VHH binders against ATP synthase subunit gamma, mitochondrial (ATPC). Designs and how they scored, part 6

Target 1, 283 residues: ATP synthase subunit gamma, mitochondrial (ATPC), of Arabidopsis thaliana (Mouse-ear cress) (q96250)
Amino acid sequence: ISTQVVRNRMKSVKNIQKITKAMKMVAASKLRAVQGRAENSRGLWQPFTALLGDNPSIDVKKSVVVTLSSDKGLCGGINSTVVKVSRALYKLNAGPEKEVQFVIVGEKAKAIMFRDSKNDIVLSVTELNKNPLNYAQVSVLADDILKNVEFDALRIVYNKFHSVVAFLPTVSTVLSPEIIEKESEIGGKLGELDSYEIEGGETKGEILQNLAEFQFSCVMFNAVLENACSEMGARMSAMDSSSRNAGEMLDRLTLTYNRTRQASITTELIEIISGASALEAAK

## First folded at step 14 (VHH)

Design z8 (from w3 with G106N)
Fold by OpenDDE, look of step 14:
Order: sequence, then C-alpha cells, then structure tokens
Structure z8 (fold): chain B 283 residues (1-283), chain A 123 residues (1-123)
Amino acid sequence: as target 1 above (283 residues)
Amino acid sequence: EVQLVESGGGVVQPGRSLRLSCAASGFTFDDYTMHWVRQAPGKGLEWIGNIYRSGSTFYNPSLKSLVTISRDDSTNTLYLQMNSLRAEDTAIYYCARFPKYYSWSNRETFDYWGKGTLVTVSS
C-alpha cells in the first residue's frame, strides 16, 4: 500500500468525522428546541385521556394504525421500530371480520411499508420536517385523517422520548364517538360520561364527536413532538458513534501511514547503500 | 384523465329539495373518499361532508340535518341530497377528491374537483 493511498483514506475519514460532529451539534440544537414543546404538550391530551381512556386492547371492527416516522434518515432504528410495532398491531387486530388500515406519516415509514403493505395504506403524508409543526398544523393533519379515513379505533404509533440514548415505542388509542358511546352503555370506564349534564342543546353524540376529534388532535400533536425528540436524540447518538468510529479509524490509519513511510525510507536507504557498494566494488 | 362533473343545480324555491350528482371518471372511484364542498357568493369554501369507501358518511355538523351523501360505485356517481333549502344554501357546489398520498409542503385540500354546479334558492 502506497503512502499516498493511506493519506487519501485519512483525508476521507477525517471529513466524515467532521461532518458527523457537525450533524450531531445540529441535532442537539433541534432537540433542545423541540423538547420543551413536547413537555408542554402533555397537558393538552392528558385530561382527555383521563376522561375517555386509553384502551389499546379494545376489540373493534375497523382499526386504523397511524404510523409516525421521520422524513430524514441517519437517526438509527427509530423508524424500523415504529414500522415493526405497526405491523404487529396489524396482526393483532386483523381478522375475517376485522379490518386494519395504515395512515403513514413521514417518508421513511412510507418507503418501508409501501413494499409489502401498499394495499393497506389509505393515507400517506410526507415532508413534514421542513418546519417545526405547531398545534394548528397538526390539527389540520388530524382533520385530513378524520375526513378521509373511517375508523372505530385510531392507534397512533410513535417513539416517546426518554433520553438522548433511549426512546420508547408507544401506542396511543383514540376511539370513535360511536365506540365511546357503546362503551359507555356497557358500563365501562367511559360510563362516567353519563354523569355529566349536557347543556346548550347539543346532543350527546355531537359532544362525543367534538371530544374525540379534539382528543385525536391533542394526542397527535404530542406524538409528533415526542417523535421529533426521539429522532433528534437518535441522530445525535448515531452521529456521535460515527464520529468516534471515524476517530478510531484515523488512529489506525495514522499508524499504518507511519509504518508505510518508514518502510519506504528504509527501502530507499537500502537502494542507496547498495548502489554505493556496487560502485566501490567496481573500482 | 381524472374528471369530476357536477349536475343537477338550478333555481329552486325555499323549502324544496334538490339532488346533485357528480360523475367521476379517469380513476378507480371506489378506492377514494369523496367530498362535497360549496362556495357561497362572497364567502370561502365550506366543507359539506364526505362519504368513505364503505359508504359511511361524515358531515359538517352545521349541515348534517339537511344533507345526505351517497354513492354508486357501479356507475361512478356521487350524490348530494339537500332538503329544506334556504336562501343561505345558495352556492356553487363542488364534488372533490382527496389525495391518498401528498406532501405536506405542497398540501392541497383536494387534488381534483369539478367545475361545480350552481344552486340558487330564491322565492
């Protein structure tokens, strides 16, 4: 191996190290920005979940799995994880009289799921990461889903942020007004809704519709923010690992370079000495 | 080419009923949720309701009691039944298709809609 080849490799690896370090820093900055928002969003969905419940084991005929993924890569295995969980939910909720459909948010999950589940995808939304999503935007997205996808239960799959090095695949369940009403009648946890007096001339059904829609929006908003945090955290970790690996590679290459250089010098010296000896012998 | 063509509009008296039709062509009609929207003079676009692939419907709460949406997949036709029409219901009515796949950055409410049919409610 020539010294020049080794040097070129060193330059390449050094560039990788610099790029990954820079990417880590960008991800860190973005994480700081979104983490506060994610924490603040918890107060929005929690009251509704307390009221309406989160029953992931509910048996319904129409399940819609909302898969939240990133648009960009280089964020470890967070996207494969949500896809895995989404597929598992499909298997758990599919049957002869049960339908499961997918709503996919993000390019990475779309790319994976279109390969084997194209027929089950009813809606796909991509390119959400250009700007941080606010509540208004997520509400519009939620509205798009509600107006175009029929469901008994929405099952939102996302990565809940725990730390820079840890995320928790999470499923949040939102029920349709019809299912909520049925559950209330059967005396489930939702039966407490009957204890509330309806004022203003609205029907119970209308109220439940409004509550369910709002719950979905709030849960989606939180899920999107949590997923964004997880993405940034995962990217930080991935970039950090890459940078460290690049550093180690550079160290190894440096040793190789030095060895190669010394060998070359030695060879040159030998040639010089040999040449000199030959001249002396010829005299 | 995807086409949506509304028909059935016209001048009607208050309290009367009207049925609008939308003929769809150029795509697999039964794969899509279809929508009705309207635009009154000087007002913005108002969503009326939709019909899912299954035939289930979802309505604007403000209009739910006055409208019924149905579909015939065998003829690729969407219907809007309107009852007890009022002057406030005067508008251009559109049938529209929502895309299955879209980019958020280039979000359009509907990827296809018809030219519309005018409904005028007047005594």
Scores: ipSAE 0.839, ipTM 0.947, lowest interface PAE 0.5, mean pLDDT 92
Fold by OpenDDE, look of step 19:
Structure z8 (fold): chain B 283 residues (1-283), chain A 123 residues (1-123)
Amino acid sequence: as target 1 above (283 residues)
Amino acid sequence: EVQLVESGGGVVQPGRSLRLSCAASGFTFDDYTMHWVRQAPGKGLEWIGNIYRSGSTFYNPSLKSLVTISRDDSTNTLYLQMNSLRAEDTAIYYCARFPKYYSWSNRETFDYWGKGTLVTVSS
């Protein structure tokens, strides 16, 4: 192996290290920007959980799994995780009289899910991550889903941010107004809704519809932000690991370079000596 | 080529009913949720309602009592039944298809629209 070859490899690895380090820093900056928003958004959906309860195991005929993923790669296993959970939900909720459909948010989950679940995908939205999404934008997304996907239960799968090195796959459930009404009749936690006086001439159904839509938008907003945090955290971790690996490789290559260089020098010296000896012999 | 063609519009008196049709072609009609939207003069687009693949419907609450959406998959036709029409219902009515796959950065509310049919409610 020539010294030049090793040098070129070193240069390449060094570039990789620099790029990954830069990417880590970018991800870190983005994480800081979105983390505060994610934390503040937690207060939006919590009241609904308090009011309606958390019914992840509710048995319904039409389940829609909303899979939140990233558009960009290099973020570890967060996308495979949400896909795995989404598939598990499908298996849990699918049956002869039960339908499960997928709404996929993000390019990475789409790419994975289209391979084996194309027929079950009813809506796919990509390219959301160019700019951080605000509530208004997420509300529009939620509206798109509601207006185009029929459901008894929406099951939103996302990665809840825990730390830079940890994310938690999470499922949030939003029920249709019809299901909420049915559950209220059976004496569930939702029965308390009947205790509220309806003002303004709106029907109970209309109120429930508005409530469900608002809940969904709030839950989606939080989920999107949490997922964004998780993405940035995962990317930081991935890039950090890559940078470290590149560093280690660079160290190894440096040793190789030195050895190769020394060998080359030795060879040159031998050639010089041999040449000199030959000249002397010729005299 | 995907085509949506609305028909049935015209001038009607207040209190009357009108049924609009939308003929769809160039795509698998029964695979899509279809929508009705309208635009009144000088106003923005207003979503009226949709019909899912199953035949279930979802309406704008402000219009729910006045409209019924139906579909015939055998003829690839979407319908909008309007009852008790008022002057405020004067608008161009559009049928539209929502895409199954779209990019948020290039988001269009609908990927295909009809040319619309004018409904004028006047005494």
Scores: ipSAE 0.837, ipTM 0.947, lowest interface PAE 0.5, mean pLDDT 92
Fold by ESMFold2, look of step 14:
Structure z8 (fold): chain B 283 residues (1-283), chain A 123 residues (1-123)
Amino acid sequence: as target 1 above (283 residues)
Amino acid sequence: EVQLVESGGGVVQPGRSLRLSCAASGFTFDDYTMHWVRQAPGKGLEWIGNIYRSGSTFYNPSLKSLVTISRDDSTNTLYLQMNSLRAEDTAIYYCARFPKYYSWSNRETFDYWGKGTLVTVSS
């Protein structure tokens, strides 16, 4: 009898379907715009790991976990995953005479971690992806971190993009120049540096500082792009699923609407006929 | 109310040394990385260096051998020691605080500045 109620529910579901389809299309467009750049940026830091080494398990006194998250939700497990990994790194690196601090990028990880880790957060940056990012902008963010956060090791936590249905939680480690010099002298890699010509009057220490800073900016640039791709892919998947579910619900409501409308018409006709018959019988 | 007040500026002769102070109030001073910045007449801002919460410092490479930044967390005071002053060191010197929380879309490098103290290096 209540065809209006069913029609109003159909309208609501249709609006939800329209909204989630639009969100999927926006996420797909953003993913296309950044995906090639993320893939091309993956090689930026390979030469630096060959020269400087990577040693993610090295025991240092001052660890800083850089947690990359999104500013917007509805992207599956992107944000909860990086928070989980960041907390695991905190437990692994904390101890007597050892310090662990957080640098948080993105509103979602900030909101989660403020409740139980607020005193360990040394820096928090939001709205990084509000405008399209280039290397210059990410290098400014890297400079903000370097000039305001002291560290022996930076552990950058992000979601590496594989596909719209797959992302890989990843930790990239960048060591301070002091730690790099110590590790490289043991491995002999700084001796290899002595075989190159150095122009401009800089000391070996100044060259290592510049190289480590460049490494960090490159690693950050790739990590930011990778995490943006993973966010957009996860949002595409979530919105696609929501749109399909809304479509199925709309189909079921359409069937209900047609059955309700048919029954209401039939009942109305029976009452008209019955009323006419009762009027005739009153004679 | 967050306040940063510089002092110790004035006219000095070339080759001499000068120590600037920055009195901080209205916030937990030992929680923040603090910075010194200067602006020569008619020029843009030049970053001098920072001091981390630990007391470690990081300097502008072009000024590294000429300056020393220190902090006294018991008196909430930031210091800039400058040596072998030259005419090109004439500038307004500012202390500045870097925020713990900020929005990238609204980024300003420092959230609080002092009023500045003028240093004039003249014979």
Scores: ipSAE 0.732, ipTM 0.895, lowest interface PAE 0.8, mean pLDDT 84
Fold by ESMFold2, look of step 16:
Structure z8 (fold): chain B 283 residues (1-283), chain A 123 residues (1-123)
Amino acid sequence: as target 1 above (283 residues)
Amino acid sequence: EVQLVESGGGVVQPGRSLRLSCAASGFTFDDYTMHWVRQAPGKGLEWIGNIYRSGSTFYNPSLKSLVTISRDDSTNTLYLQMNSLRAEDTAIYYCARFPKYYSWSNRETFDYWGKGTLVTVSS
């Protein structure tokens, strides 16, 4: 291996180190832009969840698993994790007279699940993050799901952001307005609504529908923001690791470079000494 | 080639009923949620309602008591039944399909539309 080949490898590794450092900084900037909104959105839907329920164990006939993933890679195990959880939910909720379907958000989960789950995918949406995330955009996505996917329960699978080194696979369950109305009529958690005075011109059914729709859009908004934070945090960690590995490779290449250069100088000296010895023998 | 063709429009007296049809071809009709949308003269689009693959429906709350959507998967036909028609129901009525797979950055809501059928409610 020539000294110049080692130098060229060192230059390539240094460029990778610079690129991964830059990618880390971009991910950090994007994380800061979204993190506060994700944290604030956690409180938005909790009163509705307390009232309407977040019951992952409820036994319903039609479950829809909403799998949130990224459009871009280089974010560790973020996407494989939500796919694994989504497949586990499929096994838990499928059975006789029980149907499970998938709604996929993001290119990465789509690519994985199209291989073996395509017939169960009723909706797939990509490039949600190409525009700035806001409630209005996510509420339109929630409306697309509500008006085009029939469900008794939605199981929203995402990575809740904990820190740049940790994300928590999370499932949030949202019930359809029909199921909420049925539980209200049977006297469940909402059954006491009959004992309250309802103001305005809305019926109990219309109020429950509006609340369920708002709950769904808020839960989706939080889930999308949480998953975006987890993606950026995981990307920061992956880029930090890549930059560190590049630095270690550069250190090792520097040692190889020095050894190769020293060996070349030593070989030249041996040839000069050996040639001088042959010249001495000739003289 | 996906194609949606509405029919059954025309002039109708107030208080009467009318049924519109939408003939679908070029795709697996029973795999899709289908929609009805209308546009009154000089106004924007108004969503009427949908029908899921199962036959269950979801309606615009302002129109819920006046319309019924049904489907016949054996003939690939979507129907809109309208009752107690009023002059404000005068519009072009469209049949529309929601895509199963789409990119958010170029979202158009519906990927295929019919050409529409005009309903005029006049007295």
Scores: ipSAE 0.711, ipTM 0.882, lowest interface PAE 0.8, mean pLDDT 84

Design z8 (from w3 with G106N)
Fold by OpenDDE, fold request of step 20:
Structure z8 (fold): chain B 283 residues (1-283), chain A 123 residues (1-123)
Amino acid sequence: as target 1 above (283 residues)
Amino acid sequence: EVQLVESGGGVVQPGRSLRLSCAASGFTFDDYTMHWVRQAPGKGLEWIGNIYRSGSTFYNPSLKSLVTISRDDSTNTLYLQMNSLRAEDTAIYYCARFPKYYSWSNRETFDYWGKGTLVTVSS
């Protein structure tokens, strides 16, 4: 291997190291921007959970899995994880009299799931993650889903942010008003709603509908923000790892370069000496 | 080419009923959730309701008691039954399709609309 080849490779690796370092910093900045929002959003869904329960294991006929993923790559295995969990939910909730459909959010999950589950995907939304969506925007997204996807249970799959190096695949469940009503009759927490006098002439069904819609919006908002944080964290980690690896490679290449250089010098010296000796022998 | 053609509009007296139709062509009708929307003069677009692929419906709560949406997949036709019409129901009524796949950056509420049919409720 020529010294020039090694030098060129060193330059390439150095460039990679610089780029990944820069990308890490960008991801860090973005994380800081969204993390506060995510934290503030965590309290939005809690009242609903208190009122309606989590009901993660509810058995329904129509399940819709909402898979939240990133639009951009270079964030490790964060997207594959949510897809894996989504597929597991499909298997868990599928049956002869049970239907499971997917709503896919983000390009990465779409790319993966369209390969083998296209027929089960009822809605796909991409290009959401350029900037973290605000509540109003997420509410519109939620409305799009509600108005176009029939469900007994919505199962939102997302990566909950814990730290830059840790995320947890999470499933949040939102039930349809009809299912909520049925569950309340069987002894669920919502049975308490019947004890309240409904003011304003609204029907119980209307109230439940409004609650379900609001719950879904809040859950989606939190999920989107959590997922964004997780994405940025994962990207930071990935870029950091890449930068370190590049650094190590650069060190190895430097050693190789030095060795190659020394060998070249030695060879040249030998050639000179050999040439001189040959001349002396000819005299 | 995807086409949606609304019909059945006209002038009706208050308290009367009217049934609108939407003929769909150029796509697999039974694969889509379909919507009815309306636009009154000087007002924005108002969502009336939808009908899912299964035939289940979801309505605007403000209009739920007054409208019924149905579909006939064999004829690719969407229907809107309106009862007890009021002057405030005067509008252009549209049937619309929502896309299955879309980019948020290029989000349109509906990917296809009809030309609409005018409903005028007057004494």
Scores: ipSAE 0.848, ipTM 0.953, lowest interface PAE 0.5, mean pLDDT 92
Fold by ESMFold2, last read:
Structure z8 (fold): chain B 283 residues (1-283), chain A 123 residues (1-123)
Amino acid sequence: as target 1 above (283 residues)
Amino acid sequence: EVQLVESGGGVVQPGRSLRLSCAASGFTFDDYTMHWVRQAPGKGLEWIGNIYRSGSTFYNPSLKSLVTISRDDSTNTLYLQMNSLRAEDTAIYYCARFPKYYSWSNRETFDYWGKGTLVTVSS
């Protein structure tokens, strides 16, 4: 049995170990670069919560699920989790007088959902993270959605970053200006606006439109940053596991190499001894 | 072959109204959000508004009181009604389609444009 076959396999496994260790370090570097921005973005909308309210459970006629996923794999269950939550939201919000549509960000959720949900996908965007994320870029994406997708409620599905070993599937809801205005009229948290006089030439509706657009941009910015962090953390974990598995395989191959090499030496020695014996017999 | 062809432009007096048309062909028109955009002489592009698949509209706030967008999905035609026209409304008017699928790294706002139709508001 050939020691060269075992040695070639050892070389391949050692290269895989080196590559996965490098991929882990790259993911760690990317995580450090984005983690602070994600944490800082968590509070962008908070000052306005008392004014606009937060009704994530509100029942509306037109729900749009915005599914955030990665463009690259090898990140554990990040993408399958957001697809599962998105499908659950579809079931919860669909009905005879209700419709649900999907907006998909990222190649991985697109690939999964095109198989069985393609007719409900009204917008799909890939390669968002190919360039460094900033608020301006995400606000343009938010504007694309606002100007091309009609909704009563946007339900943004992403993985909130907790740690390199944990991510939290999260749904953030943004309501249309029309729904916000209706909540104000029936005494929601915005009912207090009726007690204030609004200065300037803008109507209440125009002010609510501007605030809703700002809210969506802020929520989207945080969501894409959180999902990027969770992706990098999950990739670190996956690469660590792969590197450890490669190390264990290399250990086992080392034992096999020694056994195979010893068997090969024994076979060669037997042939040499047998040949020498034949030469001695021929004398 | 996706085509968008605007028509109905011309010279009109200030204060009057004008209706532009956009004939669409080569795609499933009622699956797309459609837009109107204009470009005044020596200026950049200005977004006028959209019409969603449902027929609901969303307008540039500065133009909201002056324009109405409609669509006829049975004839694949997009319309722009402009009222109380002013000299500053002189522009080339385009209809445009927003893609359902795109890559951020090579993003174009609209994937198909019409040739444009010139509207001149002059006394």
Scores: ipSAE 0.717, ipTM 0.888, lowest interface PAE 0.9, mean pLDDT 84
Fold by OpenDDE, last read:
Structure z8 (fold): chain B 283 residues (1-283), chain A 123 residues (1-123)
Amino acid sequence: as target 1 above (283 residues)
Amino acid sequence: EVQLVESGGGVVQPGRSLRLSCAASGFTFDDYTMHWVRQAPGKGLEWIGNIYRSGSTFYNPSLKSLVTISRDDSTNTLYLQMNSLRAEDTAIYYCARFPKYYSWSNRETFDYWGKGTLVTVSS
C-alpha cells in the first residue's frame, strides 16, 4: 500500500469526522429549541389522564395505532423501536372481531411499515417537522386523523425524551366518547361528569366528543414534541459515536502511514547504498 | 390508471337543480376522501366540499348555494347535488381525490383530478 493511498483514506476519514461533528452540533441546537416546548407540553395531557384514567390495555374492537417517527435518518434505532411497538400493538389488538389500523407520521416508519402493513395504513403524513412544530399544526393533523378513522381507541406510539442517550418508547391511549361513556357506567371516574351542569345547550355526548378531540390533540402535541426531542438526542448520540469512531480510525491510519513511510524511506536508502556500492566496485 | 370522469354538466336556468356525477376507476374508491372543486371564468379555484370514507361531509361555508355531496361506493361514483342555482355558480366543476399519503406541505393538494364538467347557469 502506497503512502498516498493511506493519506487519501486519512483525508476521507477526517472529513467524515468533521461532518459528523457539525451534524452533532446542529442536532444539539435543534434539541435545545424543542426541549423547552416539550417540557411545557407535558402538562397538557395530564388533566385528561387524571379525569379519564389511563387504560392502555383496554379491550376494544377498533384500534388505531398512530406511529410517530422521524422524516430523516441518522438517528439510531428510535424509528425501528416505534415500529416494533406498533407492530406489537397490532398483534395484541387484532383478531377476527377486532380491527387495527395504522396512521403513520414520518417517512422512516412509513418506509418500514409499507413493506408489510400497507393494507392496514389508512393515513400517512410526512414532513411534519419541516417547520417548527406548533399546536395549531398538530391540532390540524389531529383533526385530519379523526376525520379519517373510526376508532374505539387511539394508540399513539412515540419516543419519550429522557436524555440524549435515553429514550422511552411510549404508548398513549385516547378512548372514543362511546367507550368513555361505557366505562363510566361500569364505575369509571367519568361518572362524576354527570354531576356537572352543562352550560350552552350541549349534550353530554357532544361534550365528550369535544373532550376526546381535545385530549387527542394535546396528547399528539406532546407526543410529536417528545419524539422530536428524541430524534435530536438520538442523532447527537449517533453523530458523536461516528465522530469518535472516525477519530480512532484516523489514529490507526496514522500509524499505518508512518510505518509505510518508514518502509519507503528504508527502501530508498537501500537502493542508494546499493548504487553507491556498485559504483565503488566499478572503480 | 386512476381516472375521474365528471358528468352531468350543462346549461340550466337560475333556480334549478343539477346533479353532477364523478365516475372513479383505477383505485379503491372507498378508501379515499373525495372532493369537489370549481373554477368560475376568470376566477381561481374554489373548494366546494368533500366526503370522507365514513360518509361524513364538509362544505365550504362561503357557498351561497345549497350543495350536497354523496358517494356510492358500490358504483365508485361521487355526486354533487346543487340546488337553487345562480349565475354565480357558473363554473367548471372538478372531482378530485385526496391522497392517503401526503406530505404536510402538500396537505392541500389533490393527487388526481377529473377533466371537469361545465355548468352554465343562465336565463
Scores: ipSAE 0.688, ipTM 0.838, lowest interface PAE 0.5, mean pLDDT 92
Fold by ESMFold2, fold request of step 20:
Structure z8 (fold): chain B 283 residues (1-283), chain A 123 residues (1-123)
Amino acid sequence: as target 1 above (283 residues)
Amino acid sequence: EVQLVESGGGVVQPGRSLRLSCAASGFTFDDYTMHWVRQAPGKGLEWIGNIYRSGSTFYNPSLKSLVTISRDDSTNTLYLQMNSLRAEDTAIYYCARFPKYYSWSNRETFDYWGKGTLVTVSS
């Protein structure tokens, strides 16, 4: 147990404390940059919800679970929670004549789910939020899903942001344009659309297609922003805890250093005095 | 090695029909959504449509009434049927594969393309 070993440990813990405090500040800055957009995006689809209805429990043959996760860790339970909910949705929607598949966004859910669910994963996208998110970027992702993954219903799993200490696991359901059109033809809520005049020669089917595509991109945009906010909030909390733990460790190491330093000085003084005494005795 | 080879192009008279083929090899063809894309001389790329693993299709709205995409998973072949051809349909036609796994930082719309087959609609 040397004073140098304790000093080296103190230097390492100080560096860890500086790094985690910096990571907290970066996460806080990123959260401030996106929080207002996430909150405002919650209403993007609102004007169309009254027309298209809300039936998240609709029974369909092809369900696709879109699991939103982060690319970076150290954000508490954000990623494990969405994986847990996604697996629960798989159980609820699987059956003899029903198929469930996964679309995974983010490296962390990919890493977890590739172990036991790889055969059910039809699409995986990483590094979506490497740069600041915007609607155009997410609309391209939505287009990738729509044009490459066949579904009757999408179940989008994410963490809705409430605060740096509170996230709500959330599932948003979006129906395929084909299912929406089918419900309209059997007299669902969309049957009311027949009473409206449509200029420009577009059919009811073309209008429903455009609305469904827009709904999907808006819901995805909100979900991605919400999960990004929740990630940053959870990272702030995790980094705060790590910084506090490092501070407590520094306090303990400082006491150890002072005790070790004092003991070493005392031993050195005893050796010097003993040597002088031995020289006197030899005279 | 993933390979996509288009065929069936050539010179065709306006008003006629033409079927293009895309032979796929080096991957499990029935696991992928496949696409057709064309490029007219001096123009940019135009997406024609896709076909899902199930055989269902999704088309560019401007071309929906003019084209039909099909697939034969037993022969690993993708098809594009075009009807009532016009001079504006003169283009190089490509088949393309969408990746199952990708990074947004390195995103390309399609990870593999054929070399293309030229269709010339001329009297």
Scores: ipSAE 0.695, ipTM 0.877, lowest interface PAE 0.9, mean pLDDT 84

